# VH-VL binders against ABC transporter G family member 3 (ABCG3), part 18

Target 1, 243 residues: ABC transporter G family member 3 (ABCG3), of Arabidopsis thaliana (Mouse-ear cress) (q9zuu9r114to356)
Amino acid sequence: IAWKDLTVTMKGKRKYSDKVVKSSNGYAFPGTMTVIMGPAKSGKSTLLRALAGRLPPSAKMYGEVFVNGSKSHMPYGSYGFVERETQLIGSLTVREFLYYSALLQLPGFLFQKRSVVEDAIQAMSLSDYANKLIGGHCYMKGLRSGERRRVSIARELVMRPHILFIDEPLYHLDSVSALLMMVTLKKLASMGCTLVFTIYQSSTEVFGLFDRICLLSNGNTLFFGETLACLQHFSNAGFPCPI
Below, E stands for the ipSAE of ESMFold2; O stands for the ipSAE of OpenDDE; V2 stands for 0.75 times the mean of E and O plus 0.25 times the DockQ between their complexes.

## First folded at step 9 (VH-VL; framework fv_tiragolumab)

Design t40 (from t31 with light chain N34Y; at its last fold request DockQ between E and O 0.73; V2 from the best seeds 0.00; counts 0 for: pae E 7.3 > 2)
Fold by OpenDDE, fold request of step 14:
Structure t40 (fold): chain C 243 residues (1-243), chain A 126 residues (1-126), chain B 113 residues (1-113)
Amino acid sequence: as target 1 above (243 residues)
Amino acid sequence: EVQLQQSGPGLVKPSQTLSLTCAISGDSVSSNSAAWNWIRQSPSRGLEWLGRTYYRSKWYNDYAVSVKGRITINPDTSKNQFSLQLNSVTPEDTAVFYCARETYDFWSGYSYFDYWGQGTLVTVSS
Amino acid sequence: DIVMTQSPDSLAVSLGERATINCKSSQSVLYSSYNKNYLAWYQQKPGQPPNLLIYWASTLESGVPDRFSGSGSGTDFTLTISSLQAEDVAVYYCQQYYSSPLTFGPGTKVEIK
């Protein structure tokens, strides 16, 4: 996936400007992890939605998004999108929830659907939780936030997306859960899935797992390129890297 | 390399039980990337899928309706093999029986027969 | 059940000539979401099990000669041997794996003319 001179405007979103994303450029290679990083209201979620073709009707997008070198729209099932806040069915086990999702959305016969569910469970490091009830939002009676987030990702993964967009996978996660999430996603990427996700902030250890970074601030792209080059970029400019 | 080796009697009397075994090498009967199938071939019915066994957190069996109620496919993890039992056979069950691996890949979505046993002719005759 | 048919029943082709086998399914075996046809082709020689040639209607199995090709979508499929060789004498079967039960075509016997 690649985007060129991408600008997104949304009326009333900002006090002084309707431009949420301003002339952003970037790309993500297959089987890699690309992170869109920025503070609150930086436009990172908007950019992610723009790339996924999930902008609200009130938004207007300028520029171009390319998938496999074409401006064609991504067909249903070819990509996944995980919202920051996802509703899960607390009364179901992880396996049941994913299986239900597969039954409703995935074509094929039972053998394939069962297989995909198990693969998704394994891919998202949920094997130990497969038979556990998802529970409510209270961690005392169900899965913890990190596990719930991985379940949400697994739900999209059962569709075998080539590209997976994830909005804030580390939202409200502690350091240990965050690292586990990123290691899990890194493994997923190594299996050939292209990952594009947004992050507010990350530890140095987590930061090192990214292949590329798009750093946003107030809708402006401050940096795009290899993650390891980011530190050098800001260092050369006489500034600390805002990660 | 994956290999399937079949064994079992080639002659069965009517109303008796047909029994065959398929030994697997180069893969596991409990593989998450495969299902293990039995298929038979006869001049009258051609190639006919009979059923499969596979492991996905637990064991599953799928059987063709045409033989449902008479067929049992059992895995044996200790020997890395799976078997076929077909009860109450009639001359119409005479065929060459094949075991086959049904391959599955999460990303590519493969679900076809890539490896086959050598086949076993089973004749139902009094 | 999806019923598979093939035509012709038998085909005699001269060495080096093109052989064309048709396969039809009673229902579409195309998954629109993935744009993939759940169809495979097999070659079976006397006394041997079927050997996988093509999957996803047009993808050659590893080790299969390039003279073999598959085409088609939905309900109509074709297996083509661009230049028939002596070792290609066999019965060819199409098979759908779109829905249960898995079903095979009746086969097409390819002989040398």
Scores: ipSAE 0.744, ipTM 0.872, lowest interface PAE 0.6, mean pLDDT 93
Fold by ESMFold2, look of step 9:
Parts: C-alpha cells; sequence; structure tokens
Structure t40 (fold): chain C 243 residues (1-243), chain A 126 residues (1-126), chain B 113 residues (1-113)
C-alpha cells in the first residue's frame, strides 16, 4: 500500500481547522509493520481510516492511495480493520467467538472455518486461552486486557486479510502486555500480513520493534521512514521521541 | 521428496471393516501445512473424496456425508502414518483407494492434492 | 455439493495438435476477496494415481511441461495441451477445492488419432 499527497477534511465545528490530515505521503511494504505515531488529535486515526477506505461521510479525501501499484480502493473483505475498542461476547470462549465470526464472514469455506479459527488463535498467541471464557461483564471474570485485545485482532484475522489496520493496539496495556502484543504483531507480519497501526506513545523496547514510522502532529507528517532514521530526523516540535 | 506408501488387504467380506494404512516419507503427518486425505475411485462413482485428518493445535477430522458414521481416519505420529477404517462395507464400496496430501497455507487454506499414494484395490465380496 | 462436469468425455487429437478440455462447476469457485479460482487439473494414466498438473486454475505445477496450460474463471475452465505428445495419452480430471465436499469432474480421456 502507498499514499501520495493525502489530505482529509472534516465538516463541522473544529478548534483549529477543517483539515485533519495535510498532504501526507508514505508506504507500507508487504509483510512489514508501519506505525502511525503521534499525540491525540494529530490525525493518526483519520489517516489510518483514509488508507483503509473507512472515512465517515462527513470526511473528504484528496490525493491518491495505491494498492499493489494500482490506484484502486480496497475491496471489502480483502483487508481487516480493528477499532480502538471492540465489544467482545464474554459468555463465549475465545474459540467459540472466533468460530461464529468465521461463520458470518466466510460462508464458502465450510470445513476450512475450523482451520481459519485455529490459525488466528495461533497467530495471536491465544493457544492457552482458546477454551477459556472471554468474560468481562459484571459477574464473570475473564481475559486480561492484553488477551482481550489479541482476541479483537484475531477476529479480523479469520477473514485472512493481507492488510490489517489496527487503531491503537497498545491502548490501556501495561508495559509487559504491550511488549507481548508488539512481538505477536511482528510475528504476524513475518507470516506475510501487512500491518498498519496507530500508536499514541511508545516505550523504548516497543519502539525498536517497528519497521517504519509515520510521525504526525496536527495533521502534518513530521517524519516518515525506517525506525533508525527516525532518531536522526527527530524534531522537538511538540512531542518527545519515546526512545 | 514427499512419498505416500499404502498398505492393507485387497479383499474384504461384506459387513466387515476395511482397513488401510498410508505411510508418509518427506513430510510429517502432524505438519501444519498439510492435511491427509483418503479418496476412492470406482467406475460407478468416479473419484470420491472420503475425508481428511489434520493437526492445528489439536487433531481434526472431516468426513464426507456419504460415509459419515462408518468412517474413521486416524493419525499415528510415532509411525508417521495415517489410517482409514470403513465399517460395515458392502460390494458398493469396492474401489481403488488412494491416500493424498492436501496443501495448506494461511492465505490459501486447504487446497489441491499434490502427492498421492500408489492406490490399493479393495474388493468387497463374499 | 459443487457438481463438476467435463466435456468432451473422450477426445482424439493428432500428434502435435492442440487438445482442449472443458470443465464447468455448478457454483463459482472464485473467491473474490482473494481473486483466486479454487480449481486443479490432474492427469491419470492407466494403473497410476492422479498426478497434479495445474492449480489455482492457471498455475503450472513444477516439472509439468509448458505445453500444458489452464484458463478460465468462476464456473468455466479449460485445460489446453498446445502440442499433444505421445506421453499425454491419459484421463484428465478437474477438481474444485472451494468447498466441502471436495469434488472431481468425471474425466476426459485423451487419445492420439
Amino acid sequence: as target 1 above (243 residues)
Amino acid sequence: EVQLQQSGPGLVKPSQTLSLTCAISGDSVSSNSAAWNWIRQSPSRGLEWLGRTYYRSKWYNDYAVSVKGRITINPDTSKNQFSLQLNSVTPEDTAVFYCARETYDFWSGYSYFDYWGQGTLVTVSS
Amino acid sequence: DIVMTQSPDSLAVSLGERATINCKSSQSVLYSSYNKNYLAWYQQKPGQPPNLLIYWASTLESGVPDRFSGSGSGTDFTLTISSLQAEDVAVYYCQQYYSSPLTFGPGTKVEIK
């Protein structure tokens, strides 16, 4: 996937501007992790949605998005999109939740639905939790936040997307859970899945795991490039480098 | 090079159990990139898929509806083999039976049969 | 079940000439999200198991001569032998792997005139 001169505007009352993303350029190679990083309201979620073709009707996109060198919109079902918060069904086990998701999304692969579910479980390091209840409603104890986040990502994996967009995969995770999530995502990328996700802040250990970084501030792309090059091009214009 | 070698009796009496074994060389029966199938071929029905066994965190079986309830496919990881048991056979079960490797990957799923056993003619008659 | 049909049932072609075999499925075997046709072609000689020739409708298996080619999409597929050789005398089967149960065509016998 690549984007060139991507600008997104939003209609409505805003403090600063109608423009949420201002002339952004970048790319993500197959099988890599590309991170959109920046403070709150920097435009990172809007950029993510623009790349995925999931902008709300109130938003307008200018510029170009290329998939495999073609100027085309991604077909529904060829990619996955994980929202910042996803409602899980706490009365189901992890395996049951993923299986019913597969039934809804993949009617043409009857007996393969079981293997797709097992692949998603393995890919997100959920094997030890597969038969456990998700939990999380008022009387039932269940999975911790890190495991719940991995389940939300695994739900999208049942469609076997080549490109996966994730809004804040580390949201509300402690440092150990965040590191486990990132190593899990890096392994997923190595299996051939192209990952593009947003991050508000990063610890030193997590920062070192990214392949490419897109730094945003107030809709402006401050840096795009490899992780090592980010340190050389660091700017003190509004956010600290987490490393 | 993957090779599949079949063994088992070629004559079975009606109402008895047909039993065949397929030995695998060059791959593992527990491979996460393959499934292990039995297919039969007769003049009246042509090529007919019977079922599969595969390992994804645990063992799974899928059986064709036409033989469900009579068929069992079992892996044996210690011998790197898988077997077919077909109960209560009739003369209509007479066929050449093949074992076959089915490929799998995360993106494509289970797919085509790239390696086949040599075939075993099993005749059901009294 | 997805029913696979083939035509013709039998085909006689002069040595060095083009042979064409058709396969039709009762439902589409194209998974549009992946843009892939879940179809394979096999060659079977007397006394031997089927041998894989083509998968994904048009991808040639390694070691298969380049005179073999596959085409088609959705429900209609074609196996072509551009220049028939003596060793190509066999029965050819198409097979779908889109959904369970896995099903095969009835076969097309190819002979030299």
Scores: ipSAE 0.221, ipTM 0.668, lowest interface PAE 5.0, mean pLDDT 79
ESMFold2 (binder alone), look of step 9: mean pLDDT 94; pTM 0.957
OpenDDE, look of step 9: ipSAE 0.658; ipTM 0.850
ESMFold2, fold request of step 14: ipSAE 0.065, 0.051, 0.053; ipTM 0.592, 0.568, 0.579
ESMFold2 (binder alone), fold request of step 14: mean pLDDT 94, 94, 94; pTM 0.957, 0.957, 0.957
OpenDDE, fold request of step 14: ipSAE 0.742, 0.670; ipTM 0.873, 0.853

Design t41 (from t31 with light chain N34E; at its last look DockQ between E and O 0.59; V2 from the best seeds 0.00; counts 0 for: pae O 6.4 > 2)
Fold by ESMFold2, look of step 9:
Structure t41 (fold): chain C 243 residues (1-243), chain A 126 residues (1-126), chain B 113 residues (1-113)
Amino acid sequence: as target 1 above (243 residues)
Amino acid sequence: EVQLQQSGPGLVKPSQTLSLTCAISGDSVSSNSAAWNWIRQSPSRGLEWLGRTYYRSKWYNDYAVSVKGRITINPDTSKNQFSLQLNSVTPEDTAVFYCARETYDFWSGYSYFDYWGQGTLVTVSS
Amino acid sequence: DIVMTQSPDSLAVSLGERATINCKSSQSVLYSSENKNYLAWYQQKPGQPPNLLIYWASTLESGVPDRFSGSGSGTDFTLTISSLQAEDVAVYYCQQYYSSPLTFGPGTKVEIK
């Protein structure tokens, strides 16, 4: 996936549309993790949605998005999009929730659907939680926020997406859970899934796991490139990386 | 290299039970990347899928509607094989029966048969 | 059930000439979100089990000669042998794996003319 001169505007009150993303450029290679970083209101979630074709009706997109080298829109179901807050069905086990998602959404025979579910469980490190109820009402039952986040991502993996867009995968996670999530996502990328996600902040350990970084501020792309080049870029300018 | 070896009688009388066994080498009947199928072939009906058995956290069976109620497919992990039983056979059940391995791949996910047994001609006749 | 049909029932082709086999499904076997057709082709020689040639309608199985090719989408599919060899005399079957039950075409017999 690549984008060039991508601009997104939102409808204003009476006259002028606010530009939320301003002439952004970037790309993501197959099987890599590409992160969109920036403070609140930097336009990172809007850029993510623009790339995925998930902009709300109040937004307009200008510029080009290229998929596999050609200007094209992603077909429904060929990509995954994980919202910041995902509704889960607490009365189901993890395995049941994923199986019902596969049953309704995928073609093929039941063997394939069951296999996809088990692979998604393994990919998101959910094996110990697979038979556990999602919605628990006490700490001895149900999933913690990190586990719930992994389930929401696993649900999208069941669709076997070529590219996975994740809005704030680390949202509401403690430092240990955040690191585990990023290690899990890095492993997922190494298995062939292309990941594009947003984050607000990262620790030093998490930062080292990213393949490419798109830094946004007030809708402007401050940097796009490899993780090491990001550190060199700001160091060469006489100040450390702002993130 | 995966090999499937079939065994069982080639002649069965009407109303009796057809019983065949498929022995697996080079793979496990409980493999998470495979499902184990029975398919028959007759001049009048061509190739016809009968059913499968597979392991995904537990054992599952799927049977074709045309034979459901008469068919049983059982895995045997200790002998690394799986079997077919077809009850109440008629002359219309006369066919060459094949066992076959169905493959699975995470990103492509498909249901076609890459390894087949040698085939067993089963004749249902008085 | 998805009914598979093939044409012709039998085909005689001169050595080195092109052979073309058609397969039609009663329902689409295309999963449009991945642009994948859930269709396979098998070759069966006398006294042997079927042998996989092509999956996903157009992807050749490893070890299959490149004179075999598959094309088509949705409900209409074609197997082509670009230069028929003596060893290609067989019956060819299409198979859908889009939905249960798995179903096969009736077969097309290919012979040397």
Scores: ipSAE 0.239, ipTM 0.626, lowest interface PAE 4.7, mean pLDDT 79
Fold by OpenDDE, look of step 9:
Parts: sequence; C-alpha cells; structure tokens
Structure t41 (fold): chain C 243 residues (1-243), chain A 126 residues (1-126), chain B 113 residues (1-113)
Amino acid sequence: as target 1 above (243 residues)
Amino acid sequence: EVQLQQSGPGLVKPSQTLSLTCAISGDSVSSNSAAWNWIRQSPSRGLEWLGRTYYRSKWYNDYAVSVKGRITINPDTSKNQFSLQLNSVTPEDTAVFYCARETYDFWSGYSYFDYWGQGTLVTVSS
Amino acid sequence: DIVMTQSPDSLAVSLGERATINCKSSQSVLYSSENKNYLAWYQQKPGQPPNLLIYWASTLESGVPDRFSGSGSGTDFTLTISSLQAEDVAVYYCQQYYSSPLTFGPGTKVEIK
C-alpha cells in the first residue's frame, strides 16, 4: 500500500483549519509493520481510516492511495480494520465468538471455518483463552484488556486479510501486555500480513519492533521512513524522538 | 518430498469392518498446514470423498454424510499415520481407496489434494 | 451438495492439437472475498491415483507442463491442453473444494485420435 499527497478535510474538527491530514506521503511493504505515531488530534486515526477507505461521509480526501501499484479500492475481505473501541460478546467464549464471526462472514464448509478460527486463535496467542468466556460487565472472570484486544484483532483475521489496519492496538494496555501485543503482531507480519496501525506513544522495546514509522503532528508528516532512520533524523536535528 | 503409503487388506466380508492405514513421510500428521483425507473410487460412484482428520490445536474430523455413522478416521502421531475404518460394509463399498493430503495455508484456506497414496482395492465379497 | 459435471465424457484429439474439457458446478465455487475459485483439476492414468494439475481454477501445480491451463469462474470452468502429447492420455477430473462434501466431476477420458 502507498499513499501520495494525501489530504483529508473534515468540517468542524479543527479550530483554524478543516484539514486534518495535510499532504501525507508514505507506503507499507507486504509483511511489514508500519506505525502511524503522533499525539492526540495529530490526525493519525484519520490517516489510517483514509488508507483503509473508511472515512466518514463528511470527510473529503484528496490525493491517491495505491494498492499493489494500482488505484483501486480494497475489496471486501482483502483487508481488516480494528477500531480502537470494539464491542465483544461477553457471554461467549473466545472460540465461539470467532466461530460466529466466521459463520456470518465466510462461505464454505465447516473445515475451512474451523481452520480459520483456530488459526486466528493461534496467531493472536489466544490458545490458552480459547475456551474462556470473554466476559465484561457482569462477568467478573473475563478476559483482561490485552486479551480482549487480541480477540478483536483475531475477529478480523477470520477474513484472512492481506492488510490489517489497527487503530491504537496498545490503547489502555500495560507495558507487558503492550509488548506481547507487538510481538504477536510482529509474528503476524512475518507470516505475510501487512500491518498498519496507530499509536500515541511506545516504549523503547516496542518501538524497536516497527519497520517503518510515520510521525504526525497537527496533520503534518514530520517523518516517514525506517524506524532507525527516525531516531537519527531527530537526533541530528537536536530533538529527542517522540517516543 | 511427501509420500503416502497405504496398507491394509484387499478383501473384506460383508458386515465386517474395512480397515486401512496411510503412513506419512515428509510431513506430520499433526501439521497445521494440512488435512488428511480418504477418498474412494468406483465405476458406479466415481471419485467420492469420505472424510478427513486434521490438527488445529486439537483434532478434528469431517465425514461425508454418505458414510457418516460408519466411518472413523484416526490419526496416530506416534507412527505418523492415519487410518480408515468403515463398519458394516456391503458390496456397494467395493472401491479403490486413496489417502490424500489436503493442502492448507493460513491466508488462503486450501482443500485440494496435492499428494496421494498408491491406492488400495478393497473388495467386499462373501 | 455441489454437483460437478463434465463434458464431454470422452475426447479424441490428434497429437499436437488442442484438447478442451469443460466442467460445471451446480453452485458457484467462487469466494468473492478472495476472488478465488475453489476448483482443482486432476489427471489420472490407469493404475495410478489422481495427480493434481491445477488449483484455484487457473494456477498450475509445480512440475506440470505449461501446455496445461485452466480457466473459468463461478460455475463454468475449462481445462485446456494446448498441444496434446502421448503422455497426456488419461482421465481428467474437476473437483470443487468450496463446500463440504468435496465433490468430483465424473471425469473426461482423453485419447489420441
């Protein structure tokens, strides 16, 4: 995936300008992790949505998004998108939840659906939780936030996406859960899935797992490139990397 | 290279149990990228899928409705093989039986057969 | 169940000529989300098991000569041998793996004219 001179305008989102993303350029290679990083209201979520083709109707997008070198919309099932806040069904086990998702979204026979569900469970390191109730609200023995987030991601993997967009995968996660998430995602990427996701900030350990980084501030792209180059870029400029 | 070697009797009496074994080399019966199938072929019924066994964190079995209730496919991880048992056979069950590997990939989900056993003619006769 | 049919039942073709086999499924075997047809072609010679030629309707299996090709989508598929060789005498089967049970076509016998 690649984007060129991408500008997104949304009415009423900013005090002085309707431009939420300003002339952003970048790309993500297959099987790699690209992070869009920036402070609150930097436009990172908007950029992610723009790339995924999930901007709200009120938004206007300028520029171009390329998938495999062509200007095309991503077809259904080719990509996944995980929202920052996702609703899970607490009364179901992880396996049941994913299986229902597969039943609703996938054609085919039970073998394929079972396989996809089990693969998703394994891919997101949820094997030990496969038979556990998701919980939440009235369920005292539910999954922790990290597991819940991984379940949300696993739900998207049922569709076997080539590209996975994740908005704030580390949201409300502790440092240990965050690291586990990133390691899990890194493995997923190594299996051939292209990952593009947003984060507010990360630890040094997590930061080192990224292949490329897009730094956003107030809609402007401050940096795009390899993670190591980012550190050098800001170091040379006399500024610490906004990690 | 993956190889499947079949073994078992070629003659079974009516009402008895047909038993075949398929030994796997070059792959694991518990591979998460494969499923292990039995298929039979006869002039009257052509190629007919009977069922499969596969491992995805646990063992699963899928059987054709036509033989459901009579068929059992069991993996043997210790010997890296899988077996077919077909109970209460009749002359209509006479066929060449094949074991086959069904290819699977996480991102694609395959169900075609890339490797086959040599086949075993099983005749049901009194 | 998805029923597979093939035409013709038998085909006699001269050496070096094109052979065309048709396969039809009673239901679409196209998975729209992936834009893939869950269809395979097999070659079977006497006394041997079926040998995989093509999967995903048009992808050639490794080691298979390029004179073999598959085309089609949805419910109608075609196997083509661009230039029939003596070693190509066999029965050819299509197979869907879109839904259970997995089903095969009745086969098409290809002979040399």
Scores: ipSAE 0.024, ipTM 0.531, lowest interface PAE 6.4, mean pLDDT 89
ESMFold2 (binder alone), look of step 9: mean pLDDT 93; pTM 0.956

Design t42 (from t31 with light chain S100Y; at its last look DockQ between E and O 0.65; V2 from the best seeds 0.00; counts 0 for: pae E 5.5 > 2)
Fold by OpenDDE, look of step 9:
Structure t42 (fold): chain C 243 residues (1-243), chain A 126 residues (1-126), chain B 113 residues (1-113)
Amino acid sequence: as target 1 above (243 residues)
Amino acid sequence: EVQLQQSGPGLVKPSQTLSLTCAISGDSVSSNSAAWNWIRQSPSRGLEWLGRTYYRSKWYNDYAVSVKGRITINPDTSKNQFSLQLNSVTPEDTAVFYCARETYDFWSGYSYFDYWGQGTLVTVSS
Amino acid sequence: DIVMTQSPDSLAVSLGERATINCKSSQSVLYSSNNKNYLAWYQQKPGQPPNLLIYWASTLESGVPDRFSGSGSGTDFTLTISSLQAEDVAVYYCQQYYSYPLTFGPGTKVEIK
């Protein structure tokens, strides 16, 4: 996936300008992890949505998005998108929930969907939780936030997308859960899935797992490139990174 | 290298149960990157997939509708093999039976067969 | 079920000449998510099991001579032997693994003319 001179405008989103993303350029190679980093209101979620073709109707997008060298017409099932806030069915087990999702999303016979569900469970390291109730705020014995997030991602994997967009996969996760998430996603990428996701901030350990970084601030791309190049860039600017 | 060795009787009487075994070497019956299949071949029906067994978080079986209700495919982890049981056979079940490894790809969920047993001719006759 | 058909039923080709076998599926076996065709080709000699030649419609299995090639997409596929050799005499089958049940073509018998 690649984007060129991508600009997104949204009415009333900003006080002085409707531009939320300003002339952003970048790309993500197959089987790699590209992170969009930035503070709140930086436009990172908007950029992610723009790349995924998931902008709200009130938004206007300028520029171009390319998938495999062609203008973005991602067919159904070719990509997944995981929202920052996802609704899970707390009364179902992880396996039941994913199976239900597969039933709704995938055509074909029921037994064909079983293997897809199990693959998703394995891919997201949810095997130990497959038979556990998802739970929620109203359930005392539900899954933790990290597990819940992985379930949300697993839900998208039932479609076997080659590109996966994830909005803030580390949202409200502790350091251990965050690292586990990134290691899991890294494995997913190594299997050929292109990952593009947003984060506010990360530890040095997590940071080292990224292949490419897009730094956003107030809609502007401050940096785009390989992780190592990013570290060098900031080091040269007087901000050494311990990585 | 993966090898599949079939064993079992070549003659079965009508209404009896056909039983075959496929011994695996070079791979595990509980591999999460494979599925273990039975396929039969006859002049009248050509190559016909019968079913499979595979392990992920637990054991699963998928069977063809044409033999569903009569077929059972069971893994044996202790012997690293899997078996075929086909009940209530008729002369129409006469065929060469093959066990085969399905090379499972994570992103496909469906696969092709890269290794086959030598085949076993099973004749259903009184 | 996806029904597989092949043409011709039999083919006689001179040594060193090109052999072309066609396979057609009743439904597309192209998956939009990964843009791959879930189609395989097998070679079967008498008394032997099928031997995998090609998968993903065009990827040659390891150890298979490069005179074999696969092409096509969607519902129409072709197996080509660029220069037929004596050892290539066999029945060739296409197989879809896009959906279960897995289904095979009826086969094409290739002989030397």
Scores: ipSAE 0.532, ipTM 0.814, lowest interface PAE 1.2, mean pLDDT 92
Fold by ESMFold2, look of step 9:
Structure t42 (fold): chain C 243 residues (1-243), chain A 126 residues (1-126), chain B 113 residues (1-113)
Amino acid sequence: as target 1 above (243 residues)
Amino acid sequence: EVQLQQSGPGLVKPSQTLSLTCAISGDSVSSNSAAWNWIRQSPSRGLEWLGRTYYRSKWYNDYAVSVKGRITINPDTSKNQFSLQLNSVTPEDTAVFYCARETYDFWSGYSYFDYWGQGTLVTVSS
Amino acid sequence: DIVMTQSPDSLAVSLGERATINCKSSQSVLYSSNNKNYLAWYQQKPGQPPNLLIYWASTLESGVPDRFSGSGSGTDFTLTISSLQAEDVAVYYCQQYYSYPLTFGPGTKVEIK
């Protein structure tokens, strides 16, 4: 996927067009992790949604998004989008939830659905939790936030997307859970999935796992490039890397 | 290099149970990337998929409807093999039986049979 | 169940000539999400198990001579042997792996004229 001169405007509460993303350029290579980093309101989620073709009706996009060098929309099942928060069914086990999600999304592959579900469980490091109830606030037991986040990503993996867009995969995770998530996502990318996700903040350990970084501030792209180039860029300018 | 070696009796009387074993070398019966299949071949039916066993977080079995209720496929992790039992056989079950590896790919979800056992002719008569 | 048919039932071809085998499925084996045809071709010589030749309708398995090629999409598929050799005398089967039960074509016997 690539984007060129991508601008997104929205009518805000101030009753005029507000440029949320301003002339952004970038790309993600197959099988890599490309992160969109920035503080709250930097435009990172809006950029993510623009790339996925999931902008709300109130937003207008200018510029171009290319898939494999052509200006085209991604077909059903070719990409996944994981919302910042997603609704899980607490009365189901992890395996059951993913299986019913597969029934709704995949054409009539009776035995395929079992394999797809088990692969998603393995890919998201959920093997120890597969037979446990998802649970939640309404139940005495349930999965912790890191495991619930991995279940939400696993649900999208059921479709075997070529590109997976994840809004804040580290949201509400402690540092250990965040590192596990990023190691898991790096492994997923190495299997051939192209990952594009947003992140508010990263530790030094997590930062080293990213392949490419798109730094946003107030809708402006401050940097786009490989992780090592990002460190050198800010060091050469006389400022510490902001991440 | 993956090799499948079949063993078991070649003659079974009607109404008895047909039992075959497939030993695996070069891969594991519990491999995350494979499923272990039984396929038979006869002049009247051609090549016919019977069923499979595979491990993904737990053991699964899938059986063809034509033999469901009569067929059991069991893995044996300690011997690295899997077996076929077909109950209540009739002369129509006479065939060459093959075990075969089905390779699973994360992105495709299905695969073809890339390695086959040598085949075992099982005759149901008398 | 997806029913697989093949034509012709048998084929006699002179050494060095082209052999063409057709396979038809009762429903599409093209999965639109990955744009792949879930179809394989096997070669079986007498007394031997089937050997994989082609998967994804057109991809040659490792070690298969490049005189073999596969084409087609959806429901109609073709196996071509561009220059028949003596060792190519066998029965050729198509197989779908789109849905269970996995099903095979009835086979096409290829012989030298």
Scores: ipSAE 0.145, ipTM 0.630, lowest interface PAE 5.5, mean pLDDT 80
ESMFold2 (binder alone), look of step 9: mean pLDDT 93; pTM 0.952

